# Designs tried in a protein design chat: miniprotein binders against q9h3h3. Part 224

Target 1, 235 residues: q9h3h3
Amino acid sequence: EDGFTAEHLAAEAMAADMDPWLVFDARTTPATELDAWLAKYPPSQVTRYGDPGSPNSEPVGWIAVYGQGYSPNSGDVQGLQAAWEALQTSGRPITPGTLRQLAITHHVLSGKWLMHLAPGFKLDHAWAGIARAVVEGQLQVAKVSPRAKEGGRQVICVYTDDFTDRLGVLEADSAIRAAGIKCLLTYKPDVYTYLGIYRANRWHLCPTLYESRFQLGGSARGSRVLDRANNVELT
Short names: E, the ipSAE of ESMFold2; O, the ipSAE of OpenDDE; V2, 0.75 times the mean of E and O plus 0.25 times the DockQ between their complexes.

## First folded at step 16 (miniprotein)

Design GM5
Fold by ESMFold2-Fast, scan of step 16:
Structure GM5 (fold): chain B 235 residues (1-235), chain A 97 residues (1-97)
Amino acid sequence: as target 1 above (235 residues)
Amino acid sequence: DPEEKEELIEKLIELIRRALERARRLAEEGRVDEAKWLIIKARIIAYIYAEMTGDPELVREVMREAVEILREIAEKTGDPKAEEALKLAEEALKSVE
């Protein structure tokens, strides 16, 4: 890894989670208002800590779109963290299977496809496509980071409700590709995020389960999805 | 650069402080779910710190502060959610001490 980039990103994500969010909630707002909202809050122009020259004068942690059917369920994260702490002191082996079982036991099943893009019109265009897919019902929920004070890439996160449901994860990838997204995507279960697992860790856990690369498939657009844990091509 | 690592560690400690202070404030307002989420976030940051430093003590310190915050909420509100969260936090702390 490059320096402490993963740790810096994780720390910033935690800080961002604690600050206010800009949300388009399709459960309470008509879909016809989305284009105006996207024009008002392009992620390349929304600043992390506010600026009179940007769309926001106050801090913004995340810019998010909730689908009409979105029902948040983070599971029992407190119980998950307690079990993780007990597991570490027990001396028992910590493996991908053990972590998967903890996640299932505590119903901490959500995960996300991640894409990292430089600030600019390409990021704004990608986010607009994802946001429309969410509001139209092809995806459930998504968020994008605002522009950092010191620059750097921004991240779009597209969530699925169950990382153990491989078909659901692949369907989300297909919907992202159908929205016109062509960049590299990686999939990370939220259980790894809640346990602070990143980069090369002492347990040799790989927090990235899947990787998606764009490709043309015959006359249709598609992607190649790799199961990173088993090093197996899924598509 | 070693200086970069030291600055990141300082940021992590400051984030834990902010999270726990906000949790205590929200607890005083009776906002149990929001306080619980800040405690969860503080624990995540402590896990990141532990991996960077190899020192698990900060995780235990955050767990002790979480018990104190949740106990205060439970005593003042009688909220079943706060009492359940306190029970889980106390059991977690006992498993690591």
Scores: ipSAE 0.780, ipTM 0.896, lowest interface PAE 0.7, mean pLDDT 88

Design GM50
Fold by ESMFold2-Fast, scan of step 16:
Structure GM50 (fold): chain B 235 residues (1-235), chain A 97 residues (1-97)
Amino acid sequence: as target 1 above (235 residues)
Amino acid sequence: DPEEKEELIEKLIELIRRALERARRLAEEGRVDEAKWLLIKARIIAYILAEMTGDPELVREVMREAVEILREIAEKTGDPKAEEALKLAEEALKSVE
């Protein structure tokens, strides 16, 4: 399955987007209710397709927390896809730089830090930390996958507004680390998702832009960030 | 793994079908933005499938169906978001000829 992991993840992500979400929306719900909500819906116990023994009896695609200032801006994804088709037929080189330009032109700028954790205490603790950071305003929005039928790792996605704003991406990493997160993080721009770029893509593009590794007391930010495309350390 | 690949192709085709059906229902409810996103998702899966199979016809078919759904929404509702989405979808379809 290693050869088609990205395609399987894309298919599962689409299915999850179509199913109901459990949402804590800080725009309409007092922050004081968050701890009770987190206790009711720990991601290690919420099941993808529902189970009488879990917090949910019906399918759940995602568990999400929206910050007080959350205002979704998806950009012109259809225009992006039209330009992508034109680019592919033009014979022009398809590179990270070309895709970045395409994303900027069509205002498809959002991206996300990804972390993969096994079901259990560490996942629930990590999610609680991220959710509190979102409600307190250090992060904009986040979501976590429910527990799959056969188990396996779950993913926490922490979104930023603009993947071309390197400082903003690094500030989100810093906030994730300040929330107590110590696992490996990778950053993926949504433009790659909208264009169907996956691990074994024909253009040999790295599907993530940044990688963050925790370091003990080594920096004010608590992490070492690598620009994956250029193999350059940023912090 | 040929068996894994075949099963994944079948799963992707089913997801495209479900997305198009749900987009029509959301559109009928006036939920144009959600319908738009499902059409975009269907096209993403169609691109992945086209690369796996070497057959671009499914992408073109998904794009034609998306244009049809958006045209019906725009005509029925007069929603500016649906009209803009239709224009962009038509442009995308034209690019694949």
Scores: ipSAE 0.341, ipTM 0.673, lowest interface PAE 2.9, mean pLDDT 83

Design GM51
Fold by ESMFold2-Fast, scan of step 16:
Structure GM51 (fold): chain B 235 residues (1-235), chain A 97 residues (1-97)
Amino acid sequence: as target 1 above (235 residues)
Amino acid sequence: DPEEKEELIEKLIELIRRALERARRLAEEGRVDEAKWLLIKARIILYIYAEMTGDPELVREVMREAVEILREIAEKTGDPKAEEALKLAEEALKSVE
């Protein structure tokens, strides 16, 4: 709403990352237990800081599902940050291409499809669909924010392991659509998150690489995907 | 809306201090990976702060503290990645001084 919404959301996400997570880990937990776990911890009811009337009495930063084949690889984020600081000192132009090269050099390749939904049945249903797709192997890993004390929309993040792999990013979009998701999706490489780049940055970088909109009929994918950087439609 | 900007800046400063305090405690306990991630988070918040304020003094102060924490991690663990991170952080601190 105001001019600093993106920075506030970034600060909240950083705080959430540092608090405990509630995780269904398909690498160690049978898939048959997922439905009970989803019923116990619907994201519209899990509270950010705990409440005796909610599923959690203790703070929860994120609710996550790890797929059976999930192997976390964040790359060398500390090296990325050091190289970013050196780049700023160098006086060289800072462009999307420069950031992409830093990400590749330091193996910081992950990214995520983001969707924002109001607390309620539709959020819980969407999250259940995504979680099942993760456990069934159609997606690799996902997380959803708990309900904030002020209310407001919650975010579902669906990760891919390599933002430079366009086919992989598009396949994740297709899997999200196949799970019944029809809302707007935006894709953000984690390199922008690790460098603190959000809207209104001084380098005029757009951290959103792709945008996906649900399209009724006439499409095998169920969506149209736009390359935001080049303003080119991919599907 | 200058008031809203000031509130956000104060929130970012609080979050940086909390992350550095927790990183120091974890480093003292030998919990190296957790401490490294808190330093990563502190740097992200610092980048947002720097973009909003252009204030070099807090940047220098936070970088000095991060160097101290990384030095403790490297000394306690002998971790080659911690030693490399310390070297890079010391180099970064020199560039802002």
Scores: ipSAE 0.665, ipTM 0.844, lowest interface PAE 0.8, mean pLDDT 85

Design GM52
Fold by ESMFold2-Fast, scan of step 16:
Order: C-alpha cells, then sequence, then structure tokens
Structure GM52 (fold): chain B 235 residues (1-235), chain A 97 residues (1-97)
C-alpha cells in the first residue's frame, strides 16, 4: 500500500484501543456459548462507529476472545517509554539488540501474529477458527478489528506472551495453521508498537520479526517460517 | 502525498488531546491503571507525530502533561502506583531537558 498506510493503521489502532471492546471471556463464560457469540458478532458486519443495520449501534474498537488461562502481563511499559526517551537523547546507538534489551529489562515481552483479510465470509470463518482455538486452549488471546467506514482489510491479531521465546512463537503459528488459516502471517513484538516504530523509521529497524507462509504438502507443519531479523528460514 | 500527511498529522494531534483529556478524567475518578494506559497511548501517538514531523517539542509537552496528571492523582489518592508512576515520569522528563 502507498502513502502513510503504516502510520494510519497505527493511529487507528490507538483510537480503537480507547473505544469499547466486544469480548468473549472464556475465564467467566462457558465455552458452549462461543458459537452463538460468533454468530451474533461476525467481524465483517460489526461496524467501527455503530450503525442501525449492524450488530452494534455504538462504536466498537476491537472484538476479542480471552482464553481460560489468559493472564495479561504488559510489563513496565511506562519504564520502557521513559528509557526509550532517555536513549534517544543519549547519542548511543539504537539497534534491534538495544530494543530487545530494553524490552527484556522492562518485561515488555508480548508480541502478535497478524493477518489482514478483506471483509466477508473468509474473514468471519478465519476469526471463528482462531476464536475456537483460543477457547480450547491452543492460543492465549486474540482480537479482530471491526469494519471501517472506508472499507479495506481488517486485521486479526493473535498474541503470545514472549517474543524472545522462539519455540512459543512457532507453536502459536502451528496452532493458527491447525485452525485452518492459510494466508500470510507476520509477527511483531509489542515493544515496537509501544515505541511508535513502524516500517519507515529513522533507525532502519524492522518491527516484523517473523513471517509465515502456508505451504501445501512439503513441510511437517504446513507452514514455512522466515526469521526476518536474521534472514534465516526456520521451516 | 502532502495533503494526506497533513490530514494524518491533524488526526494525531486530536488523538493526543483526547487521550490526555480522558486520562485526566479517569485519574480524577481514582482509576489509576486506566489513566496510566491512556498516558502510554498518548506517548505512542506523539512518537508517531515526532517521526513524521521531525519536531520533538510535542513529546516534551506530553511528558509535562503526564507529570501534572500523575501528580494530581498521587496527591489526591495517595495510591502507591500513582506515586511510583509520578516518580518515573519526573525522572524521564528531567533526562530529556
Amino acid sequence: as target 1 above (235 residues)
Amino acid sequence: DPEEKEELIEKLIELIRRALERARRLAEEGRVDEAKWLLIKARIIVYIYAEMTGDPELVREVMREAVEILREIAEKTGDPKAEEALKLAEEALKSVE
């Protein structure tokens, strides 16, 4: 996409975070209620700012599913941001290793697999698969954006606890694939999100750590994962 | 596209303003964790703004506003989380001045 797509997406995500969420919380709601909830709130029909013709009359920022064992731990994001501000004025080199170390020091370790899909049946089907995997315990937590006024693709985010735990990140990829997802996936640590770092940044940092492509036959898992930071195929 | 860039900058400024206003109101209600998260969101937005414009001054203005909001809630509630957040925000602001 041309222009300031990454910046627009980041700004819209921040705005969405501040609006109400529709949540299926498996910690307090029986799993048997999930199918009815998914039928009531398909992401292709839930509108970002509310509409009489949609399932919602009021704004919705995100549609989310929390797993039974979900225990949110964002780490010390305030400390991370303070350290980042100090680092920028220090004149010291800013590298992927520096950000990784700041993230570890402040326990800001979460990250997410992202997939972008056009509004429609395929999006709703993909979200239903992800939501079931979360409720069944194969994934921890996930969210999907509602339909925007301008149209365009919607995003499904599937979170993992620790972006430095390669095995955990790869296991989440496997669970997403097992849920029937075949589109391109990219993995981004939340540390980049909290620091406002996107593709075209002054430090030439790449916020995408992994990329996953579905492969018919061939590999044992049905996916090919690339470590983008080190340019190594993990397959 | 210069017009697209200018529109986005205007939207970022408005989002920062809304986040700070909501943080202040939540802090007045004693909802410290929610207020802290809005201040975190305001900082993310201002980082995007600074990168797009090359202007770091709004970052410092947001930091000063965060200190003021956190000072008010810490004084009114005595909440250790608010006091800790205030100390960190004050140290951060001193490091960039």
Scores: ipSAE 0.774, ipTM 0.886, lowest interface PAE 0.7, mean pLDDT 88

Design GM53
Fold by ESMFold2-Fast, scan of step 16:
Structure GM53 (fold): chain B 235 residues (1-235), chain A 97 residues (1-97)
Amino acid sequence: as target 1 above (235 residues)
Amino acid sequence: DPEEKEELIEKLIELIRRALERARRLAEEGRPDEAKWLLIKARIIAYIYAEMTGDPELVREVMREAVEILREIAEKTGDPKAEEALKLAEEALKSVE
């Protein structure tokens, strides 16, 4: 059954944003406490709505790690949404270029690398690697979803400040790979999230800007990154 | 699946209601930036609803309610951030009406 999966995931993400988060904040917590925190809250065991048998008895929306230099800047999302609503009533073309222009105009530049993993050792190991990279300064901020009541894959989101900064996006990919991550990664600008664009839509917009596949080869370890919008290999 | 779609629509409407309720409380507590983010999230949910149903009216309803919430808070508290958010919300609503 593939009907409305993206909409269900989007609704769940919005609900999760409104519930409490478990946060390791490297701006106020010594890095030496990270390993104990990761052992206490493995994402495969943290339940979305709480369970006396899990690490949490109360609901948890997200499990997050903030880097020492993390300074949130989401831009003018209210202005972005207003401009989007006006654009829809204007009759002007709605294209990837138009959304990029709206994002730049309103400084809504953040984006994220996404990876989806089944609950278990691989998820917990991947999250621990990402969390250490954040605390050590190779990544800025990341979060992972808790285990859903009905099961299914969990998502790790690794954020970057500016989706138009190709080098910065690629550097984040390299840091993720250096942390031992080998699964498929996809990169989505937050502008699509703020406009509710998740699946096949009437404008035929693809919210995935980049795709990264793990590759062993040549003289370097790393990944092959594809620019999905232009169908061009970057690495 | 019509039943699955109906359940999701009900969930989206309930999320909007919860977001608007919490936004009102946060703004009254002197936390207008957090209230603003809940209003932003309510509009995202309304966009998802509009794409699923082809009906854009819920977006406008959420915008009207956001204006009323922000106006009440700005008048009650005199908070400059709430006044700024109100001005932006009013301009947004005017552009789609």
Scores: ipSAE 0.711, ipTM 0.850, lowest interface PAE 1.0, mean pLDDT 87

Design GM54
Fold by ESMFold2-Fast, scan of step 16:
Structure GM54 (fold): chain B 235 residues (1-235), chain A 97 residues (1-97)
Amino acid sequence: as target 1 above (235 residues)
Amino acid sequence: DPEEKEELIEKLIELIRRALERARRLAEEGRLDEAKWLLIKARIIAYIYAEMTGDPELVREVMREAVEILREIAEKTGDPKAEEALKLAEEALKSVE
């Protein structure tokens, strides 16, 4: 039945975006400080709304690491949203190809690999690996959710600049696997996020473009990547 | 769970209110790019609300409030960026009204 899990997660992400973030910014902070920062702020212990017994006494929305070469570029999201309103009114077909063209036209190209892990050692270890890959330049930017008051899984988001650059998306997957990550990964373009498309919708759009599963042998990348839209294995 | 759904809806409404309030304050302080980001987020939350409830009116209300915030800032500051943001917001609102 409909539990609205995707909408709950989206609402939590929006609330988190509006609260303060804990950021390790490799553009202004020496890489040698990363290990101490990771030890101070393990995601399984950082609480969403603060607790005197946790690393934070104040609310934290996200824990993030910015790479040395990271340059934020969200594109023209306002123009994208305006074009989306016009498209709906026009009666023109709304398809994955149409959304892709709107994203390209307005330069809203970023996307992210998502992984969901329970609070604990595996989450903290996975985040540390991702954070090191970001600071070392194999990934551009990443963030992880803090521990929710009621518990539940936490999410790690690893961003890429251009979801239409398949090679770049696959290179990010490879870097995530090289960091020791073995859980399921899904890739979502931010254009779907900016238009509020999170689950089954009237246009039958699937916001997940790629799915990555760990593979012990075979692929040199350490994973099997599926193109969800075309139902084709890429690796 | 109907109660959980109603609580989520109330949370979405509160998030929109917070985003619009903070956007106005930031715009008044000359922090237009941050204000525009909050207006974008308010609209995303309104889209989620519309999907959950089947009612798109809140999206239009958020768009109208964004136009009013940007209009006030453009009139007070004469900032070309604020004027361009206002123009884009007005065009978006016209497409749905």
Scores: ipSAE 0.611, ipTM 0.813, lowest interface PAE 1.6, mean pLDDT 87

Design GM55 (at its last look DockQ between E and O 0.93; V2 from the best seeds 0.86)
Fold by ESMFold2-Fast, scan of step 16:
Structure GM55 (fold): chain B 235 residues (1-235), chain A 97 residues (1-97)
Amino acid sequence: as target 1 above (235 residues)
Amino acid sequence: DPEEKEELIEKLIELIRRALERARRLAEEGDVDEAKWLLIKARIIAYIYAEMTGDPELVREVMREAVEILREIAEKTGDPKAEEALKLAEEALKSVE
């Protein structure tokens, strides 16, 4: 609950969304070209605003990989925002249940596993593993932030199509772990992002639905997943 | 603390300006879907601003500008998607007024 860190990250992500993306699209590009593309655009070297000494001379907002079966479905976000504004003026209670129902009604169901890593070899290795899992069909789509002008951690986002499908969310976690990722993961439904809801909000809503921790030396499971909203261990 | 908050607020205002300006340009090009996404993003940024400052007026201002941009697209193109988006934007603004 540090001062405005989540809002700063949100502002950076919104700015990045509006700049050009570097995309490997497995729907139109052969999988055999992935390794060369990853070598050309390692996220620790791709600069946010361009640099003659980096792989890019122009700004890059995100580096993304689209799976062969990826079909984006954002739902009716305009209708969601309108319903949210009406709900606020109605005086009716705003709870996780009412927000979940608005998301379902407007088909705004996507969500993402998030991981934050320092620039360097470990980030590039983690991204390469995720990108291969996407191209091989174990994950649907992922993106990673480029290197910021002032440094700092970079974020990898791995999307799932339905946050209400617990099994699907858990299968994505399993695929991330199978790709060799060992850092902390948190899962956030996109409905919270579209409504501008972060950790510090007046409704006391928790936008992080799940948390995954690697079990170092763990024999059986690879990761432990916690339902943050209900404080219940799922694995 | 206060300086960090002020810097963030200034960044949010600039992002709203960028999103609305790009939405107007895309509206002129007839790209309804991309213009709608920029208007959605401007609204998200305005929500963050409102929660940080306690002032909802920027949200209403962004809603009013969205109505104007969508009206321009609908008048220029006659696109049913733009007309439906305009109707939703007008109804949303009316519900919060």
Scores: ipSAE 0.812, ipTM 0.915, lowest interface PAE 0.7, mean pLDDT 88
Fold by OpenDDE base, look of step 17:
Structure GM55 (fold): chain B 235 residues (1-235), chain A 97 residues (1-97)
Amino acid sequence: as target 1 above (235 residues)
Amino acid sequence: DPEEKEELIEKLIELIRRALERARRLAEEGDVDEAKWLLIKARIIAYIYAEMTGDPELVREVMREAVEILREIAEKTGDPKAEEALKLAEEALKSVE
C-alpha cells in the first residue's frame, strides 16, 4: 500500500466510528431474525452516506453483529494513551514488546482479524457467514464497513478478546475459515489503533501480528497462520 | 503525493474538530462515556496527524480541550467517572507540557 493509504483508511475508520451503526445484537434480538436483518442490510448495498436507493437514508459508519457473550470492555484506553505519551517523552526505546506490556498493564487486549473484499455477492455471503458464527457463539463480535461512493474494498473485522491469547486468536481464524472465507486475513491488536500506529511509523512497529492464508487439504484448521514478529508458522 | 497528503491532513483536522464539538455537546448532556470515547478518538486522529507532519502540537491542543470538556462534565454531573477521567487527562497533559 503506497504512501498514506494506511492513514487514509484509518481516518475513514475514525470518521465511521462517529456515525450511527447498524447493529444486530444477539443479546436482545432472537437469532431467528438474523436472516431478515441480513437481507435488509446487505453490506454491499448499505452506503456510507445514505445514498438514494440504498437501504439506509442516513449515514452509517459500520454494520455490526454482537454475540451473546459480547461485552464492550476496551480496558483503560485513556490510561494507555497517557502512558504512551509519557513513554515518547522519556526517549526510551519503543518495541513491540513495549506495546504488548502497555496493553497488558492497561488491559487493552482486544484485537481483530481483518479481511478486505470487493463489494458484491462474495462480500455479502462472507458477512452472512460471519454474522451467523457470531450469533451461534463461535465468534464474539464482528463489523463490516458500508459501501463507499468510490466502490472500493470493504473491510470485515472479527474481534477477539485478547491478542496475547494465541489459542483464542487461532480459534477465531478457524471459525472464520469454517464460515467459508478463503481470503487473506491479517490480525491487528487494537492497542496499535488506539495509539495511532499504522504501517508507516517512526518506530518501525508492525501493527499486523498474524497472517492467515487459506489452505486446501491442509490441517483441520484449513489455514496457515504466520506469526509475523517471529516469522514462524503457528499451524 | 503532496496534494494527497495535504487533503488527508485537512481531513484529520476536520475530524478532530467534529469529535471535540460532539464531545462538548455530550458533555452538556451529561453523557460521560460517549464524550470520553470521542476525546479518545480525537487523540488517535491527532497521533496520526503528528506522525504525518512531525508536529505534536495538535496532540497537545486536543489534550487541553479534553481537560476542559472533562472538567465541564465533572462540574455539571459530579460523576466519579468524569472526575477520574479528568484527573487522568490533567496528568497526561502535564507530562507533555
Scores: ipSAE 0.841, ipTM 0.932, lowest interface PAE 0.5, mean pLDDT 93
Fold by ESMFold2, look of step 17:
Structure GM55 (fold): chain B 235 residues (1-235), chain A 97 residues (1-97)
Amino acid sequence: as target 1 above (235 residues)
Amino acid sequence: DPEEKEELIEKLIELIRRALERARRLAEEGDVDEAKWLLIKARIIAYIYAEMTGDPELVREVMREAVEILREIAEKTGDPKAEEALKLAEEALKSVE
């Protein structure tokens, strides 16, 4: 985990983005086909490069489910990157506030809840629950990494459309928990991804905005969500 | 670990080359939106490289290549999306040269 772990994960994610994706698109595929699709392509069995004995014969970068209401909108990412170059030469301080303002100005507001799970039944069960929540409309879009050659943890990403909309981010957390997910969740705004900003960066920016921990004890939410930037509990 | 860092750097350079080559091929097919997405991705990878090495030159090279690709699309197609993207790319490059 130490050293260049975040940069390695970022490089793998970029490579995966450019390889073929395995997609269930509820906008064009009937919901009744979801269970068969999930059984055919469990993320613990789909391999990154098409290993012998896997269900896929070609590389798979990501396994994804798009909901009925999914409307792709990354915002003005090109303009964001241009403004980032200008900001770096301006002499102005680079802070979480300036990153937030860049994201707002260019409407690059999406972000994602992340969970990391080992290959196996728990991963496949968690993914199936998330995929159903997407097809049923409680979530809009999610993806999961395929199994790597050496094993290791896989990641499920559940997207939201506006990291500044705390209610929307909390509603997504609640939908994830309703699917039976109890592990730690972390939330990263996409602006950090588009600017290549990961954990060990020269500006000491923290790309993780929120953390969610499942709590027993019967609150209506079932989770405790912490705003990492302001060190304040949202729940 | 210098060996681990060197291998990651080589991977980042190869990913940039792959992204730029695919962007150029998509531009030749007239797929402006997908080409723009790949140019954005190449820039992201270049940012990671620059942070790891302390050397921003690869970011500059990617920015120059993006201008070249977008200019070719705009001149060939006359597509307003390509002209807008080219203008933004040219302004960004001027801000660092």
Scores: ipSAE 0.837, ipTM 0.928, lowest interface PAE 0.6, mean pLDDT 89
ESMFold2 (binder alone), look of step 17: mean pLDDT 79; pTM 0.735

Design GM56
Fold by ESMFold2-Fast, scan of step 16:
Structure GM56 (fold): chain B 235 residues (1-235), chain A 97 residues (1-97)
Amino acid sequence: as target 1 above (235 residues)
Amino acid sequence: DPEEKEELIEKLIELIRRALERARRLIEEGRVDEAKWLLIKARIIAYIYAEMTGDPELVREVMREAVEILREIAEKTGDPKAEEALKLAEEALKSVE
């Protein structure tokens, strides 16, 4: 898988974004309908390309929940495009600092906490907890991948609106932990996703900024959060 | 693995085609920001294709289509940022043609 890992990940992400999504939108749907929706579409049973034996017969790219106050802001997409092309042709090294400046200048600020879980009860339970936190207003928006044809881990993405706002990033982590999530979490800014920075990327960059580990011991936050670049604990 | 590489190349071409088609529909619906993101994604995939094949022609084709789409956005919205993006995209296309 090392041969074309970044290329396959980029292609798969783009395909999922373009395929239909199953969305619970709390801006237009009563919160009382959430439990029935979660029971109808458990992520361990929703198949990526459809199957008559699953809840879906047609392809599904993502299963998503939008909070009542969710208002997406993509930032200055045109400026990001122009600056990215200039950066690639400039000969200047592509570094985390340069990408952070690019994102700030063009207001492409959203990011996400990622968790990877095997298909099954634990995944479905984790997703239900996250979805309820979104509908209740503790998180803004989240999505989970459907079950792949060949199997493998599924990913839950929990979004924040500004990756440079450490308080907001940490508050999202706390809400995830309060939902009962105990697995490893990593945080990735969306600018990295749009610029194709995945594992084994051609620029040899670490694809995530923060790491959260469950903390046993009665911490109010429920976890330890690390800045991955310099191993500094934030909580 | 030649078979894996050929299948991936075919997938990249299909994804670009779908992205450009969807971008045009989004513009017709007035969903300009979503269309812009699809153009960025199509360009990224086209560069991956060029690296894998050594053939830059698909990058040029995607750039030409993006220029046309950005021109429609700039004319429809009058947004100064869209006009700046169009000028930069036109310059980039001229440098690779």
Scores: ipSAE 0.259, ipTM 0.608, lowest interface PAE 3.2, mean pLDDT 82

